VH-VL binders against Protein PARTING DANCERS homolog (PTD). Designs and how they scored, part 3

Target 1, 248 residues: Protein PARTING DANCERS homolog (PTD), of Oryza sativa subsp. japonica (Rice) (q6l5b5)
Amino acid sequence: MERSTHSTGWTCLPPPPPEPAAPGRGVCAMSTSWRDKQQPSLINFIAAFLAANSYRLNFLSISPDFIFNNGELSVAFIFETNWDCQNEGAVFSRVNMLKRQLKHLYVVVAVPTKEQNESFNRSYHKYGMKLGFPTFVPVTDPEMGFEKIVKIAHALGVCKQQDIISRLKNEREQAVQCTDSFLRVLTSIPGIDNHDANALAQAIGSIEAIAKASKKFILENTDLSTDKAETIVRFFRDPQYYLSPKIN

## First folded at step 1 (VH-VL)

Design A9 (framework fv_amivantamab_arm2)
Fold by ESMFold2-Fast, scan of step 1:
Structure A9 (fold): chain C 248 residues (1-248), chain A 125 residues (1-125), chain B 107 residues (1-107)
Amino acid sequence: as target 1 above (248 residues)
Amino acid sequence: QVQLVQSGAEVKKPGASVKVSCETSGYTFTSYGISWVRQAPGHGLEWMGWISAYNGNTNYAQKLQGRVTMTTDTSTSTAYMELRSLRSDDTAVYYCARELYDSTGYYDEGYFDLWGQGTLVTVSS
Amino acid sequence: DIQMTQSPSSVSASVGDRVTITCRASQGISSWLAWFQHKPGKAPKLLIYAASSLQSGVPSRFSGSGSGTDFTLTISSLQPEDFATYYCQQANSFPITFGQGTRLEIK
């Protein structure tokens, strides 16, 4: 879903993305190892709750406990269903490893007793505060904890949907201005003329996409010669090849 | 050996109910979900809903909510789909389908690797 | 609901031809996409799951590719038994939805 404008320069924007799915729908992946450690009644509750909220549940070998994916955004969860007062640092070590891999990570911890809540608070101050961004969500029971997980995943989907609408408006406004900038950039490439630039505009559509395109992709999607396709690839990957005099 | 066998064709009047059965064999019934899919004459495939044979949880297509009920009987390894308040546009071939399961558990849901032979339900006056 | 759109609606081909059928999802579905073959009077048959995984017992001339919103089913060398209607299906979320179907007809 990445359709950001460059911080510098202009690009020809592709057509707006299709309308996103309704918030709170998608795929939920549950860790098989996490599943096998839980009571069957909790797994039954989770499956029923996900089905009622139109999530497809899959059991997978994954590092977090849950991953929610609506096709555009993935959000991961660590779900501690009963805080262990005798191993206070274990979850924070796991969080420290996973936070490096996952942009959106939430840690939901069930602390049903006062003693567990106090233990968690001590551990959080000792280990958790230095972890920075990962959001910790204490809850009183596992069922409420899972409802909170689905609510967080849903809320992130709603925010993404609003962001997409705003982006579509901006993309429409920018598309009108990008054609001249697109042609100017492409025709600045040695050996590429207006006809070549228009062919690339029709087949590929954006400077970013062309810059990332392989020689094979350009040849398969346009009628440009092998030499021109190679020139375009080298220009975006190694411009210095065209800044040095060619000695035969 | 591994198969889904459905009940026979039905002819119903508008306003009646139909209950289609899907008897399974050759695998552990409670390890897979069952979806129901129908196809009206001249139309494509339409998903009706899903049931877990493990716990009986269901999810129904919105347009059928309130008219469809899916159940399972673990003792006979059989799934059932009942559709009420039948209309002429419910005339279709109805299929039950098992969700895909591989040895790693990776594809437990959403891929239908085994299908019943289909049950023609005709709704006419 | 996720809308699945197939192209073309029908294609005429000869035995030995390479045939491609495209499927587009109205939103990203990652690789949660399956392809089915459906012949008159028979149940649908799963060909490909997870966008590119060949189902056990399906001939290797069938292959799938794609991710996100755009997917392709390819038959590398068409055989007489391949004339059928083909459907794509998303497994990303409930409700499960199918494409409208592509009818593959003998030329």
Scores: ipSAE 0.000, ipTM 0.406, lowest interface PAE 16.2, mean pLDDT 78

Design C10 (framework fv_cilgavimab)
Fold by ESMFold2-Fast, scan of step 1:
Structure C10 (fold): chain C 248 residues (1-248), chain A 126 residues (1-126), chain B 112 residues (1-112)
Amino acid sequence: as target 1 above (248 residues)
Amino acid sequence: EVQLVESGGGLVKPGGSLRLSCAASGFTFSDAWMSWVRQAPGKGLEWVGRIKSETDGGTTDYAAPVKGRFTISRDDSKNTLYLQMNSLKTEDTAVYYCTTAEYDSLWGYYDAFDIWGQGTLVTVSS
Amino acid sequence: DIVMTQSPDSLAVSLGERATINCKSSQSVLYSSNNKNYLAWYQQKPGQPPKLLMYWASTRESGVPDRFSGSGSGAEFTLTISSLQAEDVAIYYCQQYYSTLTFGGGTKVEIK
């Protein structure tokens, strides 16, 4: 998202605030190969849950199991719906490959039994820890696992949106402070009051532009008196006016 | 058979909160001193904190890195130990174990841990 | 806090040979009133919770094989495996329980 300025660079006037982002529908892509390995009841649950949360579901040939796109961020997931104690290394090999190709990847693992959780922990210590703080999310069942996937995708989208909003707020606060500084500089000129400074800000908009402005330009673009326009021109054009004390 | 089963682990954002549970069976939970011990990926064991039995005052003690952020509690009627984790940091990423202290008839409870749960993974990431 | 330092960080030992792990505490963990060292040893295999091997520095936990022995007193302790078996490949931790508790950094034992 770009912000426009009303004048050339080095201006301190804030651009108009952007319109708030409207909550849009997200898109969820499900791997066709992953879908075909699952029970129909789980696929029906997933479809219903996504619809209830305003996500459109697409079936695609993709490398991860799910990709969520909420407009601001794309997040990928590997979803092991029932941990396989007999093939403990397979998921970590897949994670290692995909993590290099994807900016955001989470691995959600259903471990409904004590034996499965113990097996997962063994594999995590043996293979997962070597991946450098892999983002693994154990859950007790597939339905809870998918709910967690949607919550992670949503939360990450909100965080990205919050980062943008926070940046915009900080930029607005910086611009307001810059505008105050601009007005303070102008009112430091002898005989120039806040009304005069605001007129100059509205008509010209930058200290650089005001410093280069002719008396005629100021008079044609503001309601300032001839005397005030002359004072401004003298202030910026004559270094001795600023540096040397004047006796009235 | 004596066993401990942790649950409640998962992904949490930095600054977030998470509550872990540990279900105990096969021994008199109400008499036992209970601890949480964690292990970060590729790292060693780190004690988190302990809670004494109600009979021994029900007091809690915490390791310095978690003091003021984590709270240990117990529900003896449910044979369950809890760890409430607040203001989570990426450094809190670890497998969390619950465990029981040993008992000596002459010298009382001592923090050598003979029974451990299977652990639950907590990942703190953005 | 009492700081526990283990050495070496890792060691490779041939099957049937002796493995020695050292543990040093920053202060004595010997309690004069009962003449006991508040020191335990644990074995942790990949994906498993730690298993208590030894307590009071030299008392073997029930079911732990005789090849495991603990020695030392005060601030310097040793865990010895007299004849390494394949199932002994693990990370070993010392732990003091004299003042709340702290663990050592661990020692990885592997087959040479």
Scores: ipSAE 0.000, ipTM 0.385, lowest interface PAE 25.7, mean pLDDT 80

Design C2 (framework fv_cilgavimab)
Fold by ESMFold2-Fast, scan of step 1:
Structure C2 (fold): chain C 248 residues (1-248), chain A 122 residues (1-122), chain B 112 residues (1-112)
Amino acid sequence: as target 1 above (248 residues)
Amino acid sequence: EVQLVESGGGLVKPGGSLRLSCAASGFTFSDAWMSWVRQAPGKGLEWVGRIKSETDGGTTDYAAPVKGRFTISRDDSKNTLYLQMNSLKTEDTAVYYCTTEGYDFSYGMDVWGQGTLVTVSS
Amino acid sequence: DIVMTQSPDSLAVSLGERATINCKSSQSVLYSSNNKNYLAWYQQKPGQPPKLLMYWASTRESGVPDRFSGSGSGAEFTLTISSLQAEDVAIYYCQQYYSTLTFGGGTKVEIK
């Protein structure tokens, strides 16, 4: 007998953190072998970023590169900080082994050069597309890659094992609420109706941008009349159109 | 050399948004009709949409699955094509290619970028 | 919406043998005013974007070997590889450009 029968039922999860006495997002376990292969500046960035986001950092001997645990959910990551064009199949072999052991696994790959991006895309089409789960996330640099890792871990943790669809429905509803606020401000302008407000939302997109927009810009990018464009410009730039701020 | 380079792909959760860019070089971008084509893991090619040259009206067309959620635009001064993707679904997971449609659809899609991966998953 | 249907889904062909791929459109893609079929063929190898092989149903793109030929008109089209070479192992797609654009499901060609 050789190979792997001893590894088939094993998971590399660190023990869950004790329930926090202070507010925190959870615990991040970093592979010691992965750490030792990285530049010290990247490790320092990671430590600082985790601290800024209220994660505790532990260095452990684990098979993925990172495991995030909030006491309810564990999420694992493979993080290739600089894609190796000379060993294109290595990460996919590792993914194939780990996906059997881990329920939530993401693969983040930094491809800073055109050559690396081409190499990764070839390897992904050849090996990765057939894997389905886990999810692959290409990024342009390691720092952005780690920011993506923390964002994924946090989103999953905040849901408390709730359906991701439910979470994303709430995010979509929040985006709609932001649009409603924008439309409410614009329709408060005398002579501006819902059609006008929607045209401005689509063409210009933000209150700040509209406040800075010239009459000519509004006329070139919307079907609003000259009178309506002038009214909008005056509303945002003419002090007579604003109510004095109240301090209390 | 004639070249297209996509960027902006990554992981996004269902309901989220991403904007893809395609940088064109080596040809007169302003004269070209441009398309986006996607390919889901292990699946076939699917046309997403196109934008015509300004000379031909600058209009856009979309495939039914993306209509109302995706917007194609272009900036001829920067030789750049864009795909704004909103209300993303797991079914939108794919490698996204930008392509030329030749001159007035006469040649088919003759220039392709390398593609950028968009993953829509929990 | 024009639906493109390819057959077979996959085929295995010995080196030097003929490979035949069929493509059917749900409506004619022949434009009567110029007598042209708005039909293209693409080859996609693993790790690569698609490559245009054929347009106007039977016109080879520059640099495409003459063992590749397209035929058909209206709603039924065929791509033929007269003598399959190792480098021809790929997935092949037909595509109409008569009304917007739609692709066939693809045909995988592999060596027997």
Scores: ipSAE 0.000, ipTM 0.371, lowest interface PAE 25.0, mean pLDDT 78

Design C3 (framework fv_cilgavimab)
Fold by ESMFold2-Fast, scan of step 1:
Structure C3 (fold): chain C 248 residues (1-248), chain A 121 residues (1-121), chain B 112 residues (1-112)
Amino acid sequence: as target 1 above (248 residues)
Amino acid sequence: EVQLVESGGGLVKPGGSLRLSCAASGFTFSDAWMSWVRQAPGKGLEWVGRIKSETDGGTTDYAAPVKGRFTISRDDSKNTLYLQMNSLKTEDTAVYYCTTDYSLEDAFDIWGQGTLVTVSS
Amino acid sequence: DIVMTQSPDSLAVSLGERATINCKSSQSVLYSSNNKNYLAWYQQKPGQPPKLLMYWASTRESGVPDRFSGSGSGAEFTLTISSLQAEDVAIYYCQQYYSTLTFGGGTKVEIK
């Protein structure tokens, strides 16, 4: 629901890791046995569509028909390109086998005619409903079916990448708040300006380290004057010190 | 001997129905994708439709002129291919051939002698 | 559908001379994953069913004489008979098997 605000205390967060690539830059594996059963024009359509949507296509010996990997998420598909009214139970047996091995599985079924749609619905009620986990997606033709497959894979990938982006945004926002707090504390010291505070941030990097730094250390590692270095040391070590800026 | 033999052709009135058979021998019919191709008198070859092997889903595809009127089926136990023709039109008059389909990786090309279908009043 | 267009409609060639038949597809029939052209050539003699001459655009079927050769790739194809014999009088058809099946209109080859 609500995430705690990060402490703006004595240490800043490390730099965040690089952001992930934009959604749609993933990998698609197609079953070679499934490929060889399909019309070449459909395979060519699929290859072109994947390329247009920034997916790299590999032909592999795999158990499902397709596996999409969008970085953090892997999703599998069974793709029945034309429902066979005479082999109603075959696909459900295959799904039952594969669901034991795969965390995310979708079954896309092309039902171009009313007869095929009715046959599929009867088979789904008899065999499919008891499978529970896999999602069945009827479509009207193979081309639209494959577009639906890519849309599902992309949507799942976008959701996963959104989680990663949200995490990176939170980390970056916390780091910015840490830096702002650092500058505000240092510039609150009379006679210390933004230039001085930035020099201390670059040379020493944390409020805790600055507070513990000796006058000699500050002078050796920054271009601050002796008076400014003394003011900083006293500010952190002597709460009774009356700060009066002095130029020498 | 590898062979395809069509039968069932004949004279039918427009709007009528007719069922063609194609008996296969000498090869593993159950592994083969099968097509129907027709040729009107004095005209060129026209693909009618195909059926895939049961192992490859047993799905059918049809040419636009026959879609919704013709149905292709197969009985692998009898090594026989069928073409059910409904709502026949005069332009369906042709010699109908059954043949193997090159959509398979190692499909061989076998043609029958054809069977004549005449749609006339 | 892929539309197949053949030219010429008819061709008269003297015995021993070269015959050339052209075939164009409305879209490429080259499958990039295996680099094969899904294009066949058929010969049909009067009163007979069609006979396969050539598949994968340039692979000659077993028993087909060496004088028959196929060439081309993508959407433009040619069947050549290097030295026409009397037995070659027939109608020749190109056929794509890339997306279902469609045939060209045929080219009638006759002796001059």
Scores: ipSAE 0.000, ipTM 0.411, lowest interface PAE 17.5, mean pLDDT 79

Design C5 (framework fv_cilgavimab)
Fold by ESMFold2-Fast, scan of step 1:
Structure C5 (fold): chain C 248 residues (1-248), chain A 123 residues (1-123), chain B 112 residues (1-112)
Amino acid sequence: as target 1 above (248 residues)
Amino acid sequence: EVQLVESGGGLVKPGGSLRLSCAASGFTFSDAWMSWVRQAPGKGLEWVGRIKSETDGGTTDYAAPVKGRFTISRDDSKNTLYLQMNSLKTEDTAVYYCTTDSYYLGEDYFDYWGQGTLVTVSS
Amino acid sequence: DIVMTQSPDSLAVSLGERATINCKSSQSVLYSSNNKNYLAWYQQKPGQPPKLLMYWASTRESGVPDRFSGSGSGAEFTLTISSLQAEDVAIYYCQQYYDTLTFGGGTKVEIK
């Protein structure tokens, strides 16, 4: 028996070139408890960045740290602004609890030092891999982290709106675009070529399913080598490889 | 709390058959890859076989000594794993453990184990 | 099949002293692309099922005391108990999951 699979916004990425900032783009809710723990300079940066990207900022008592509402899509974020090597278990327990309530959840973690980055990676392998598929996004500093949050929220919102427009006016063009995006995402993985991407498309069928697939599942359902199967698993599950942090 | 409870072990003659059950609770059984591991009295651990989740195709794999004689199946509506053992040999005498494979990666290390059920094959 | 060999077969260690268990694979279980060793360690106390201690050669399972550490790479691995406690009396097994899976023969750790 077949289990139904719903499409994800990631299937339509990369998005079309974004329009200039438009009024009424969306609303950003910030946790008041999270706000009160942060440096005022970071809150000022966040407020300015949101205004520059045409988001309205509300302070609310919410369980995640941020919720963005872009049209029909709501996206939640947990934002750890400075990885505390003593706070590792609490973050993953919080993720496990919130993932059950939220369909779109991202965890952004600032790891400014090599020691913090190594600590986070050990904690992720110990606790994070057993949590399923919330997306973990390591960054080098809180400002970069918040920029990534807004870019993720915007990209998902833009993909959703483009999907609606394409459906109403050009269904075939939308299908071609999403298929092309699927292949482009897979071939962006180092060492994965068009043949490999097509094999994955035929055997597994979606980016969400591929991201959740075990190494053994890929090896048994495709003709990919052990090296390529491991590279794919690492790409979607290793936080250092997926949206790796960058230093200015 | 994750629990795995095996049952169905007992005395059986060489050439006979026996079916083991493993009742699972405390996790989403339907998403888990499940294995059987056995241990002969006073001996080490030996993998018997595994069954994948229905989502991953529900396929089975077996160790060479049991291939063609043992069959693993699952009933996700009852959260139960089964091991059907046919053409039993004296060397099949062991405690049989129900295990969960590593959840996320589907790797063959085992994070949860049942208490085991003893199968004795003797005349 | 990859053959796993443990040494010694049995080890007697006084309380508070270090215990070292060796595990050797017939082939490397290091995967070069991700630099991970596909090796796990289990503890089995008398009358109990095995319990996962360690995976990826050196990553402790949640709840496992920090006196347990795993080391090694490729084909040679060690499990170290830095200060043996009475509750650590058990048989310890290594397991590779690089190519199918196989267990070592076990090392019995006893007091004195």
Scores: ipSAE 0.000, ipTM 0.389, lowest interface PAE 22.2, mean pLDDT 78

Design C7 (framework fv_cilgavimab)
Fold by ESMFold2-Fast, scan of step 1:
Structure C7 (fold): chain C 248 residues (1-248), chain A 125 residues (1-125), chain B 112 residues (1-112)
Amino acid sequence: as target 1 above (248 residues)
Amino acid sequence: EVQLVESGGGLVKPGGSLRLSCAASGFTFSNAWMSWVRQAPGKGLEWVGRIKSKTDGGTTDYAAPVKGRFTISRDDSKNTLYLQMNSLKTEDTAVYYCTTDFLGEYSSDYYFDYWGQGTLVTVSS
Amino acid sequence: DIVMTQSPDSLAVSLGERATINCKSSQSVLYSSNNKNYLAWYQQKPGQPPKLLMYWASTRESGVPDRFSGSGSGAEFTLTISSLQAEDVAIYYCQQYYSTLTFGGGTKVEIK
């Protein structure tokens, strides 16, 4: 195991930023019952598109039509590949059931004809514009609809990773405030500049450790001059230093 | 096309105040983290501060030389970023750049993808 | 703050020759979990704003010629222009984005 350095007592080094989300790697689960209702040409398109975007496709018995897992986030989809003008309320009943079970749910609806688009718009304005309902995404055809599904799933995965990054950046900003205080103490020593202070922070890591460090230790672990190393030792160990810091 | 246009620079006496604006277009401003970066005549670049999107908390961060004197704000309805500069010092003389730090989904945070042309602030006695 | 130090302050290179710019950070900007360096390079021409050239220490921004390359890890970084062209005359800055943002002092590249 790597030995710890010299960070004792107070450590204000910010945590390193998290790894950015890798694009196009994840798992797509397709409903077997949904699959069996679709034309084989659409299933072939979906399989090819997922492979091209580095998603692994699994066929499972699931309640939504698709579930994407992009690392830490799961996103569900209802996918109506041909809007049914004779049963305008069917998808909204299904949405009402699933929205209680799924945190992230989108509804993608293919409306290839003008009549289907008008029928969907009437139903959406009547049933879909309620608070707590998921986003509805009308598309012209099923292939475009599935491309939209993949884009939404990928974007949400990236946004979730960015939320994690933003949270960790906030933690780093808190830690930077502590680092400023640490560096301010070191630069208050006469003759010690920001470069010197950062070299000490990097090599030794804490005020307690620096205060206990010998002149020889500072010289061996930093590129500071003999005079600067002596000034630092004197600052922390000589109770009279504050009364005569400018003696040449 | 992404555009950032700074305005409001000019000549100010030490101790004075000045407000800079940055008009943004060509991207979803409300999702973006925005920064101010300055450059004194003939000198290098110096980060001034930033403001996060409202979705990410709308918080601000400042470089030590300007902390307590400068305030960054935004108006998402107008796609505009602001820098309020108070208690100006001769050391604040610089070209001030508006820059995008984070554009949302596909942007790397802390990258300066887009920059304005800058606005000159001269603090002179 | 992380302090960024560039060398040299200025560099004169003949057309077609190699230009090398160094950048040192006061602490490591390498994130151990993803093995990425949070280091960028910028180009600034007279009267113009800075332009991003390189990020993650070695990833070239879209539209940047392949004669520009970045290398290094941790606290020591290099920007190389393999065959200097007339349009490459500019000031170059390194910039860390590991903890807030800080820029190096810049390196002026001129033609001999």
Scores: ipSAE 0.000, ipTM 0.363, lowest interface PAE 19.6, mean pLDDT 78

Design D11 (framework fv_dargistotug)
Fold by ESMFold2-Fast, scan of step 1:
Structure D11 (fold): chain C 248 residues (1-248), chain A 119 residues (1-119), chain B 106 residues (1-106)
Amino acid sequence: as target 1 above (248 residues)
Amino acid sequence: QVQLVQSGSELKKPGASVKVSCKASGYTFTSYAMNWVRQAPGQGLEWMGWINTDTGNPTYAQGFTGRFVFSLDTSVSTAYLQISSLKAEDTAVYYCARDEYGLFSYDYWGQGTLVTVSS
Amino acid sequence: DIQLTQSPSFLSASVGDRVTITCRASQGISSYLAWYQQKPGKAPKLLIYAASTLQSGVPSRFSGSGSGTEFTLTISSLQPEDFATYYCQQYDSYLTFGGGTKVEIK
């Protein structure tokens, strides 16, 4: 979702238009340092596979090995292309540092031999099985590993797109009633027009927050004049503004 | 609507420091990287680098290491560019622009902040 | 670093003319090229991305073509509002802008 809720009432306003979709499925950033450690044949496979799946490939100096972006979601990967039985803790130390910086992180590990698979499982049970650690995905070879990376990135992007659409629909249905009530209350204040009401909606976001706001708070967070800020404060503080009009 | 709003123009003396802000609205701040681009008077566009809005990690283009610092305040959806030890050569309009993590095709830009460095 | 060379650097044309701007990359960048329009005193505006994909809201008289190292931006029938400086930008590896092409209407 593009819009963040920072205060009560922001979700009652209509959401902004959705972001335009990426030209293809998305973008893949590959670590230059990771690239330089790999066999050229693997890099050629990765480039061809990404092109076949409508991803753009960029080489960047990044801390994880890959970052995929599929619209509203970024997913990072650590990709160990050949498990090192002599240094079983290295990947987990790297994971511990990066998980603090990344929301979505997956670790893909190639374990082509039985010895490597047994070594990895031993290390995983010792260092990797704890709360807050990312998903580890063992694979038999690097090419299959990269295919799984693309599949995970694509699947997460599709799920996020579906969730965003569902949320935007629900917000639109709920927001229409809230928006009408919000603007109606604010424009009922003498001297406050639709422009002023929209400025208050954008800057503060809720009737409750506006009613509790000091004159100084309104002046610091909006472009309203001191006279208008004082009128708003008085409206919510002075009982005479709540009297119903005489019907006679 | 997506909007990037930058701080106002600055007039500084050589050796001073300046901090330019870029406040984002209308989208999820951490879903898009923020880039900085400068344009000296009468010159073309020059990419300075980008910052990962989810992790806070900056990447600087060659020539923009040392005196230039990218930072964030995610609680207010704002990115910052700080320039220390200002030189006359730093006189330029500084733009923030968002991208979709590696696309580098900037669909939305800030209005620009003019930084003038003179004695 | 990938260098982008634009030609011409300056162009004068009449309303209704077909205008072509060329961008040449120092190495292959596939289709990872964008075009921007910048009017005096304003921020740049994205016109085209992925070498040939028109950004939403941009008039159909603008088109892009090319791949590898040679790219062109074409304005099929120049309008008064099209006077501006145009920049190409690659995003295959890191980021580089071209030097710009200033288009003036006669």
Scores: ipSAE 0.006, ipTM 0.406, lowest interface PAE 13.0, mean pLDDT 79

